# VH-VL binders against p80491: the designs that were tried, part 4

Target 1, 258 residues: p80491
Amino acid sequence: TNKIKIGHVHMSGCTGCLVSLADNNLGLIKILDDYADLVYCLTLADVRHIPEMDVALVEGSVCLQDHESVEDIKETRKKSKIVVALGSCACYGNITRFSRGGQHNQPQHESYLPIGDLIDVDVYIPGCPPSPELIRNVAVMAYLLLEGNEEQKELAGKYLKPLMDLAKRGTSGCFCDLMYDVINQGLCMGCGTCAASCPVHAITLEFGKPQGERDLCIKCGSCYGACPRSFFNLDVIPEFENINEIIANALKEGESDD
Short names: E, the ipSAE of ESMFold2; O, the ipSAE of OpenDDE; V2, 0.75 times the mean of E and O plus 0.25 times the DockQ between their complexes.

## First folded at step 9 (VH-VL; framework fv_iscalimab)

Design t3 (at its last look DockQ between E and O 0.61; V2 from the best seeds 0.00; counts 0 for: pae E 2.4 > 2)
Fold by ESMFold2, look of step 9:
Structure t3 (fold): chain C 258 residues (1-258), chain A 119 residues (1-119), chain B 112 residues (1-112)
Amino acid sequence: as target 1 above (258 residues)
Amino acid sequence: QVQLVESGGGVVQPGRSLRLSCAASGFTFSTYGMHWVRQAPGKGLEWVAVISYDGSNKYYADSVKGRFTISRDNSKITLYLQMNSLRTEDTAVYYCAKRGYSYPWFDYWGQGTLVTVSS
Amino acid sequence: DIVMTQSPLSLTVTPGEPASISCRSSQSLLYSHGYNYLDWYLQKPGQSPQVLISLGSNRASGVPDRFSGSGSGTDFTLKISRVEAEDVGVYYCMQALETPRTFGPGTKVDIR
């Protein structure tokens, strides 16, 4: 058995996505014991020495005025088999599209872009932050995709497909994407998380169903990344119970603390 | 049944102000963003402004930005348009409009209120 | 702003005959989830606009089936299969892809 090489590449982010990964506690220990070596993390000054990685977890958006960050994200793509946009800032820009130091459209101020505007990205893990469980499951499925047998690779591909499809769709996420992917598919559970996360107050609930003002949307992806159903599609429904069982078995215990 | 009723139109000289009201009924006003659309006499339609459901976010057409203020009072179920520094080109019938739930269309319009800006 | 144009600007139709109205946008109205953000409205004489069609082809409730919308991208068509006296008025297309929403100049339809 061989471990895969994982790195955490920090762009313009708050570190909250890395903290969410760390909140897997014993699950993280099992990942590092059985599946992965963390070969790059907490090395902002080491711009010239990004190592070869199997999986790069990139947190944060890219500041175009920071030449070193732009070079680092391109080097990350070059050195990595799989690039993951970890968190809504990396996927869509999130709040960084909205805020530029408290200014509105100042031309000489910093520009923040989701990483997919500069490099090809294989997988999105949206959220602010994504849940610890989602990050864990993607890590396990990435391992199975790279090192598993034929059945495990097929299952990992099915699990990752919705997240890979998000990466192919692009770097903008709006409420209308939730309407198409979730609400019109009958997958909405009425939790209100999308409305609570909208920075421009474009989304409300009426009778347990979301509705939104697309005219006020800044396409920041906050609502889409916060929705627990946003990557749910028919391609993986038949496999969902099997996927959960395999993840639980791979981690030895699903819900035990000690 | 959804109803929208505008009021407050009239004849006013350039540089003066008017406040339009739109009384709403038949739907949950506090959960919908609301819009103003205007139509100059003998001309086509022009979108004017939108306000979020809670009034916290607003967007204006460039032709009125800085002069008009959209607002709402959810306790009175009323949409407002404060029009300051009025110009001759602001002469129009002003409609309030409601967005549909699933479609972007304006599914309900008021009857309109005429604003005439002339010397 | 997305510029909307309509052709013809005026149309006189014999009752019972078909009519066709074209609408063009300065950029594609097709969004990535597959819908065209183009609506059609009718304003009858002395009345407020009323919606006929949304998202290019979806007919509003209570709109007769003689009205149909088609097209994609930048070119859209409203068809009236058999024009009736009640169809007289000005027809507007509107894009809803970007804010500000913008309307076409209107097509006045009249009988005889």
Scores: ipSAE 0.515, ipTM 0.810, lowest interface PAE 2.4, mean pLDDT 83
Fold by OpenDDE, look of step 9:
Structure t3 (fold): chain C 258 residues (1-258), chain A 119 residues (1-119), chain B 112 residues (1-112)
Amino acid sequence: as target 1 above (258 residues)
Amino acid sequence: QVQLVESGGGVVQPGRSLRLSCAASGFTFSTYGMHWVRQAPGKGLEWVAVISYDGSNKYYADSVKGRFTISRDNSKITLYLQMNSLRTEDTAVYYCAKRGYSYPWFDYWGQGTLVTVSS
Amino acid sequence: DIVMTQSPLSLTVTPGEPASISCRSSQSLLYSHGYNYLDWYLQKPGQSPQVLISLGSNRASGVPDRFSGSGSGTDFTLKISRVEAEDVGVYYCMQALETPRTFGPGTKVDIR
């Protein structure tokens, strides 16, 4: 099979998401050796023009006052088969909104927008930063979706479905997403990871289940990205072993997560 | 049984300060965000403030920002509202409210304490 | 801030007859996952508010089945199928979608 073309498009952000991707170490090398070419990444390569890409990993939000950024994100959509909002800034604005006065995301915070407000986004990877593993897995699944056999494509689709659904929900994240997709579905195991990941301490545990304080939620989506069961939904459960096997096989020569 | 008991209300002059307390019982206080809601005499309900379970995060209504401070002491199982620079329009019954399980509706309310700001 | 409105502001009902209260929000309270963040509260005379309906249509525990909530987006309705004497008070809708939480002005319900 052919290697897919992946680009990292950096908008307004701290580059922490790219660092997280890099934290895959030998796993990343494996991906670059066998599955993907990094054809655009200003941090790593001096390629100034956005090329045609199979997958665009977009980090950061878009400053509306920066005309070039606005054009770049639109160009990214045109040049990419799959657009991934990488990190909570790209997904929901996150700190790019929060840092402006230390407030919730407010309607008047219009200078920096999540990319979904400007272009169609196919996949959300929420988190600040997202886990290296999640980013890696999405890259592998994107490859399988594009270049895999029919069975692999189906499994990749099932894996990515929750993140695709997030993208369809819009540019406002909430603990309620986790509640809806995990807790209300009986998938929560009470591990507390979501609460620990919350930057504003808006999640508590009660009766072994997380409880979100909506009034304190800044809608960053970190809890959803951090939850080990957000991908373990009813559609994925029957295929869980197959999915893990596929990922393991794809990364068999790579380094395991530390 | 869940109980919320407000205290500290009284009559004060404009510009003065008052501290309200809400003593909680019957639930794990330290795992719940808490709210203050007030009601002016003969008027409707107005949300005032919220505090996270550990007190690390707080939000206020614009009408009280910079003047009121919500706090809590989990060891004493008590919620507080420090009210500074009081105005006549702050006259109200002040309720402490507990969020519900799974959703942030107010499942329990205190009986309220009356604050009257008058010259 | 989200502005909440109610209609009517006052209602007098004969016991046994139905009552209907409307609540409107200045923006949609429907979140993408399908929940409406709208609650109904009743404040009986001389008492603290108590929750009746959450998430637009979920009846709170202990609330009689004669109470029902409906609606989505910006328009919501609280219905009492058969008003009883104990139902007298002021009914408030409250949005919980955004901070600050905001209440409707209240609807006073009396019996004839």
Scores: ipSAE 0.738, ipTM 0.906, lowest interface PAE 0.6, mean pLDDT 91
ESMFold2 (binder alone), look of step 9: mean pLDDT 94; pTM 0.952

Design t5 (at its last look DockQ between E and O 0.57; V2 from the best seeds 0.00; counts 0 for: pae E 2.5 > 2)
Fold by ESMFold2, look of step 9:
Structure t5 (fold): chain C 258 residues (1-258), chain A 120 residues (1-120), chain B 112 residues (1-112)
Amino acid sequence: as target 1 above (258 residues)
Amino acid sequence: QVQLVESGGGVVQPGRSLRLSCAASGFTFSTYGMHWVRQAPGKGLEWVAVISYDGSNKYYADSVKGRFTISRDNSKITLYLQMNSLRTEDTAVYYCAKRGYTYEPWFDYWGQGTLVTVSS
Amino acid sequence: DIVMTQSPLSLTVTPGEPASISCRSSQSLLYSHGYNYLDWYLQKPGQSPQVLISKGSNRASGVPDRFSGSGSGTDFTLKISRVEAEDVGVYYCMQALETPRTFGPGTKVDIR
């Protein structure tokens, strides 16, 4: 019955990841009723100082010229048990690497950095935005990891491990991550979404397979976050029915009690 | 069978301009970024520039930035290097180069090169 | 820019004897996923360069088994187990980790 304290920390982002979380509608209401207190969210909540949190969902990259944002991200790490990089902007920088508000003329100035370049991050949730279902699933699994019984903690750990491994690998964002994690693993379906999303046109397709020019890559992570197979994790398939059942039962519990 | 053939080299005075061409065949030119690499006579190799598959993005070595322009015409299957404000230190054999198939980063095919001599 | 150095700059080898060329980079060429972005090229007299070794140790297609690459991070070595007359030329290492790509100064290999 213990609720976890979740906060949404907004850096340099479009708020689309928070909107994706909100697209769980009734599920969001049940989460806030039964599983979590939203203790920080400048868009939604009345709290204005960064509190102690169990899980911090950090959206957006950090502008180095914004001293307050740099201090806020460091405070978030200090005040939080688990820090989640929510969305491709927080994970890899994504399109914020092209922002002119504080961006220097030289690419190596790195005016906008993914949060992992400044603090240790526990979990990555890539996507622009990540689906409402993925964010919900991570939230439920974070709850089980912190407050569940031994079996639930083990399941949550298994579900989160690939996303935690992404965070431990660090902020790469290079086109080569897509090649290693998708192309070399035989998971590419030839859809071309990576090429369409590349802001520097470093990627195209030949015979249904991506062709990439590493020398033009700005390490934004857009291709990785846009690829439907980059967050696809074969290791969780055996547990997928259990995970869905737990989530479905959790979301129904409020209806049964009334 | 990949083939790259450079042309357009010659002798030119300092401060003048020259345009190099690289005719390509044996691969899907329009799906590869293309590179220029140069080698001064009796010296080592120096990377010069890269252009994206569609020509929309380009990157240059500092030694040529602002003076050289890389371009391509995918309908003619040709890579170009426009060299302006030439200096004597630009004297070199200029190679066009292709990276490996799919996404391999090394240069697996090079042209025969075209000599540019900048002298007064 | 990543600075590449090679040692020795010139090497004369008796045919059939081994040869070894070192390449050092000013920063690590080891990237995530465990790959080293270091390539070796041979430029034979009067020819354009041709790739010998990619990613530190992978022999290119058609390259004889007597060529091998080793090393990781900042220190790399190209070995020729038995130097032959066709191996004469200048050997370059090149980093492909960061743009601009940079080459070592070259090692001229001759036979006596």
Scores: ipSAE 0.514, ipTM 0.810, lowest interface PAE 2.5, mean pLDDT 83
Fold by OpenDDE, look of step 9:
Structure t5 (fold): chain C 258 residues (1-258), chain A 120 residues (1-120), chain B 112 residues (1-112)
Amino acid sequence: as target 1 above (258 residues)
Amino acid sequence: QVQLVESGGGVVQPGRSLRLSCAASGFTFSTYGMHWVRQAPGKGLEWVAVISYDGSNKYYADSVKGRFTISRDNSKITLYLQMNSLRTEDTAVYYCAKRGYTYEPWFDYWGQGTLVTVSS
Amino acid sequence: DIVMTQSPLSLTVTPGEPASISCRSSQSLLYSHGYNYLDWYLQKPGQSPQVLISKGSNRASGVPDRFSGSGSGTDFTLKISRVEAEDVGVYYCMQALETPRTFGPGTKVDIR
């Protein structure tokens, strides 16, 4: 089978998302050995021009005042089959707006934009940073989507669907994503992961369900990325065992999912 | 039943300080962010501040930034508003308000309000 | 900040007749999930405000069905199908899309 070409495109951000990807350790090595070639990553490789890619993992937001960055993100879209917004900065702007002169995130801040405001994005991986496991799984599923058999492609599509749907929703995330996709669907198990993941303490638990403060939400999407049920919706739940088996098999020579 | 009872209002001179309290009951106070909203006499409503459930995060209206401090004591089930450098335009009935359940933004309960009058 | 406006600022209605209040926002209040983060509050004389409508069109618990909210984006309307004496007060719209929350100037509704 052919290995897919993955590139990491760093825009404006802290590189924490790439670090999270790297934190997959042997899992990452397995991916690079069997499933993907990292064809672009300025942090890790001296490749200056954006090549053709199957998957572009885009980290960070885009500074509008940096014309080169604007061109780079457009080039990324042109040269990539699948564009993934990696992390909350790429998805929603997040701290790239927040840390601007000590300002709180506000929709009117346009100096740094999430990439979805400039290009079409296929998949969101929210988080600050996203969990290594989620990034890894998305990479595996992307491979299956592109190079798998029909059954694998279907399953990969199901797995990625929630994250693809996030991308379709636009460049503003909030706790409401969990409300509508998880809590209101009866999928919440009251684990508290979302609350724990919230960097601004906008989420609590009451009566076994998350409680959110909209006024405090910085729309980083961390809660959604951290929720174990966010991408295991009603469509994915029946395939949970199959999904785990496929991932486990794909990574059997690497680190386990545990 | 949910109850919010504001206190601490009174008449003060400009430049002085005043501390308002809101005693809460009938709900799990420590799991809710709380808000202050004020209303000048004969005027409309103005949002003032919000505080997270644990007090670690706060937002203020520009009109009160640097002068007002929202805080809470969850052990006492009480919300506070420390008002410093008071101005005549701060004259208002001050309400504490509770947000709705989950992530819903509406205020489902309001206190009766406490009147703050700033006058020379 | 999002600026909220209302019209009219005052309204006198005969009991049993309908009333309509308009609210406009300087920015769209429509969010990705299809909800408009616009609330309507009623402050009766001598009382604290109380929520009537949330998210543009959702009646709060205990609110009579004669109250209805409509609109999307930047233009919203509160309607009272048959105004009653108990409906007297000042109606406020409030955006809850972003912080700070901002209220409309209020619409005073009186009975003729």
Scores: ipSAE 0.614, ipTM 0.848, lowest interface PAE 0.8, mean pLDDT 90
ESMFold2 (binder alone), look of step 9: mean pLDDT 93; pTM 0.950

## First folded at step 10 (VH-VL; framework fv_iscalimab)

Design u1 (at its last fold request DockQ between E and O 0.80; V2 from the best seeds 0.71)
Fold by OpenDDE, fold request of step 11:
Structure u1 (fold): chain C 258 residues (1-258), chain A 120 residues (1-120), chain B 112 residues (1-112)
Amino acid sequence: as target 1 above (258 residues)
Amino acid sequence: QVQLVESGGGVVQPGRSLRLSCAASGFTFSTYGMHWVRQAPGKGLEWVAVISYDGSNKYYADSVKGRFTISRDNSKITLYLQMNSLRTEDTAVYYCAKRGYSWEPWFDYWGQGTLVTVSS
Amino acid sequence: DIVMTQSPLSLTVTPGEPASISCRSSQSLLYSHGYNYLDWYLQKPGQSPQVLISYGSNRASGVPDRFSGSGSGTDFTLKISRVEAEDVGVYYCMQAYETPRTFGPGTKVDIR
């Protein structure tokens, strides 16, 4: 079996997404041993040239006043088969979209954009941070999509399809996406995670269902990433057992949260 | 049944202050953001402000920013609008409005309104 | 801010005849999931506004079926199939796509 090349590209962010990936512990070790080589990660190694990659995990938004960052994100798109926006900052800009500069240590950095405004993105993993499990699963499914047999490729495609569709929606993460994809589909279980994740208190719960204020929504995508049912939709439900089985098999010699 | 009842309107001179109240009933007030909308005499509707369910977040129309303050007391089930530095162009009927259930953005209920007249 | 316009600004209709009001927005009110964030309100004489249509075409509870909304993106239409005396008032379109909320100038409907 051939290992795929994965790179972590850090833009403007807190590295919380990378930490979340690392929280997979033995699961991450399993991935690195059997399925993927980490060929780029500035947090771990000071490599200046962005290499060719099968999958680029891009964390953070892009500062427009940082010319190097703007060039790096463009280079990432050129050097990668699949570009993944890792976290709500990369997907939607999150709270960085509302930056106005004046912050230490780079007060001149005053404007940030999600990466989709600058390059084409294939997959969104929203969250702040995304769950370790979700990041792990996407990595496994990316491997299977590229190196798996026909059955595995098909299943991986089905798993990733909602995340790919999310990327096609654009760089605005409105709570109304949860309304449409989860609440209106009868998939909401009333856990309150979306409300807890909202940085501007636009969401609360009433009678076990989210109550939201569109006028207060900053479209950061935190609620969508935090919702346990965002990707457990009607298209994925029929394949739920198969998906869990294939992930479990892939991680049988490592730590698995599934 | 949902009810919204505005009060506090009256005649004031320019530069003065006035505080409006909206008493709510018939729904879980503390889980809804609330809005103010005004209507000048013989004119159309103008959105004024919104406040989050817990009062921690607020947005205003540019025409009232820096002068008006929206607030709420969930224990009293009341919405407020503190209007400072009033101008003649602030003359209007002021309505409190409730949005729909869940993520429904339309105003499903309006108060009767309270008239504010700013005149020298 | 999104600018809303309406046409006509006034309309006099014979009872039993149809009426049509146009609303336009300066930018699209269509979201990616297919919903138009456009609402129609009626303000009857001496009353508060009341919602008639939501999401461009959804009739509100209790609203007669003679009222219908259509359109998408930037162009919307409210139709009354048979105007009745109780339909007299000012009709407003409102966008709820982004803050601040903005209303059309209103269309005054009267009967002959």
Scores: ipSAE 0.783, ipTM 0.949, lowest interface PAE 0.5, mean pLDDT 92
Fold by ESMFold2, look of step 10:
Structure u1 (fold): chain C 258 residues (1-258), chain A 120 residues (1-120), chain B 112 residues (1-112)
Amino acid sequence: as target 1 above (258 residues)
Amino acid sequence: QVQLVESGGGVVQPGRSLRLSCAASGFTFSTYGMHWVRQAPGKGLEWVAVISYDGSNKYYADSVKGRFTISRDNSKITLYLQMNSLRTEDTAVYYCAKRGYSWEPWFDYWGQGTLVTVSS
Amino acid sequence: DIVMTQSPLSLTVTPGEPASISCRSSQSLLYSHGYNYLDWYLQKPGQSPQVLISYGSNRASGVPDRFSGSGSGTDFTLKISRVEAEDVGVYYCMQAYETPRTFGPGTKVDIR
């Protein structure tokens, strides 16, 4: 069994995405035992050489005034096969879009950028934080993409494609993305999470459906990352229960050996 | 049937104030952001301001920022525009406008407009 | 701010003949999902504006099929296949891509 090298690179974030990864508990221990070596996990300083990594999990946005962080994110791209924006702050900026104050739908922030404004990013894992299960699933699929047989690589590719497509789309997370990807696809459940998460009150509900004012949106990505349906992939619906069972069986198989 | 009716326009001297009202009906006013758009006589359209569904957030065109205040009263189903320090350049027909159902960005309904004339 | 231009600014069309109006934006209005945030409005004499075309090409409810919109990115066209007397007025394009919303200068269409 070959292990892949995973690192956690912390930019301007609250560490909640790392805590969510850690909330996989025994599943995390199994992953580190059988699938991956955690080769980098520092909080704020480059106290050593950033190592070669197969997968870099980058949490937080980049503070432009911190030249060391700007150098570190560029070095991370150079040293990594796959760069993952972990959490909505890394993907879209999230709450760091407010770093300079003022209520603008077109913020002129110069202090903080999503990591994709500075480097090429391969995969997004949105959320504040993303669920432990989503992070686990992406980690397992990344392993299968790198080390799996052809059937496993095909499954991993199908699973990851929506998240890779998000990375190609860019670093702006507009309310309208939620409408196009969820409401117009008939996937909304009426939970109201998007409205509750909007810091500028651009979104409310009418008859259980989102109602919104795009003109007031600051492109922070908070609503998109909070919606469980925003990166739903219809192409894998027939395999959906099988995917969860495959992951669960792989994790249980290792536990029974322990 | 959606209706938007502006009122409060008139002739005023530069430096004075006016308050415009837009009475709304035929839709759930409290879930829509609302807009003001103006048109100087014989000229094109200029967007003025937007207000969030609950009134908590607002955005203004640079030409009116600091002088105009958009507001709403959801219990009275009415949109307002308080225009202070009026200039001759503010002479226009003022429309209130509603964006499309749900969240669609175009303006699907406009009021008939109210004329504001600023002259000495 | 996104600057919108229109060409021509005025045209006179014989009844029953086609008309074409161009609109250009200073930056792309094409959104990542393939939607262009460009709308067309008609303001008939003495009336408020009314929407004709949304998203660059979608006819609004109740708009006759002789109106069509095309184009993408920075260049858009409104076509009227057979101009009728009721079509006279000023046609505006408007971008809704970013705030503030901005309008083109208008194209006055008249018949002879």
Scores: ipSAE 0.635, ipTM 0.858, lowest interface PAE 1.6, mean pLDDT 84
ESMFold2 (binder alone), look of step 10: mean pLDDT 93; pTM 0.941
OpenDDE, look of step 10: ipSAE 0.671; ipTM 0.889
ESMFold2, fold request of step 11: ipSAE 0.450, 0.578, 0.532; ipTM 0.781, 0.835, 0.825
ESMFold2 (binder alone), fold request of step 11: mean pLDDT 93, 93, 93; pTM 0.949, 0.946, 0.947
OpenDDE, fold request of step 11: ipSAE 0.749, 0.755; ipTM 0.946, 0.942

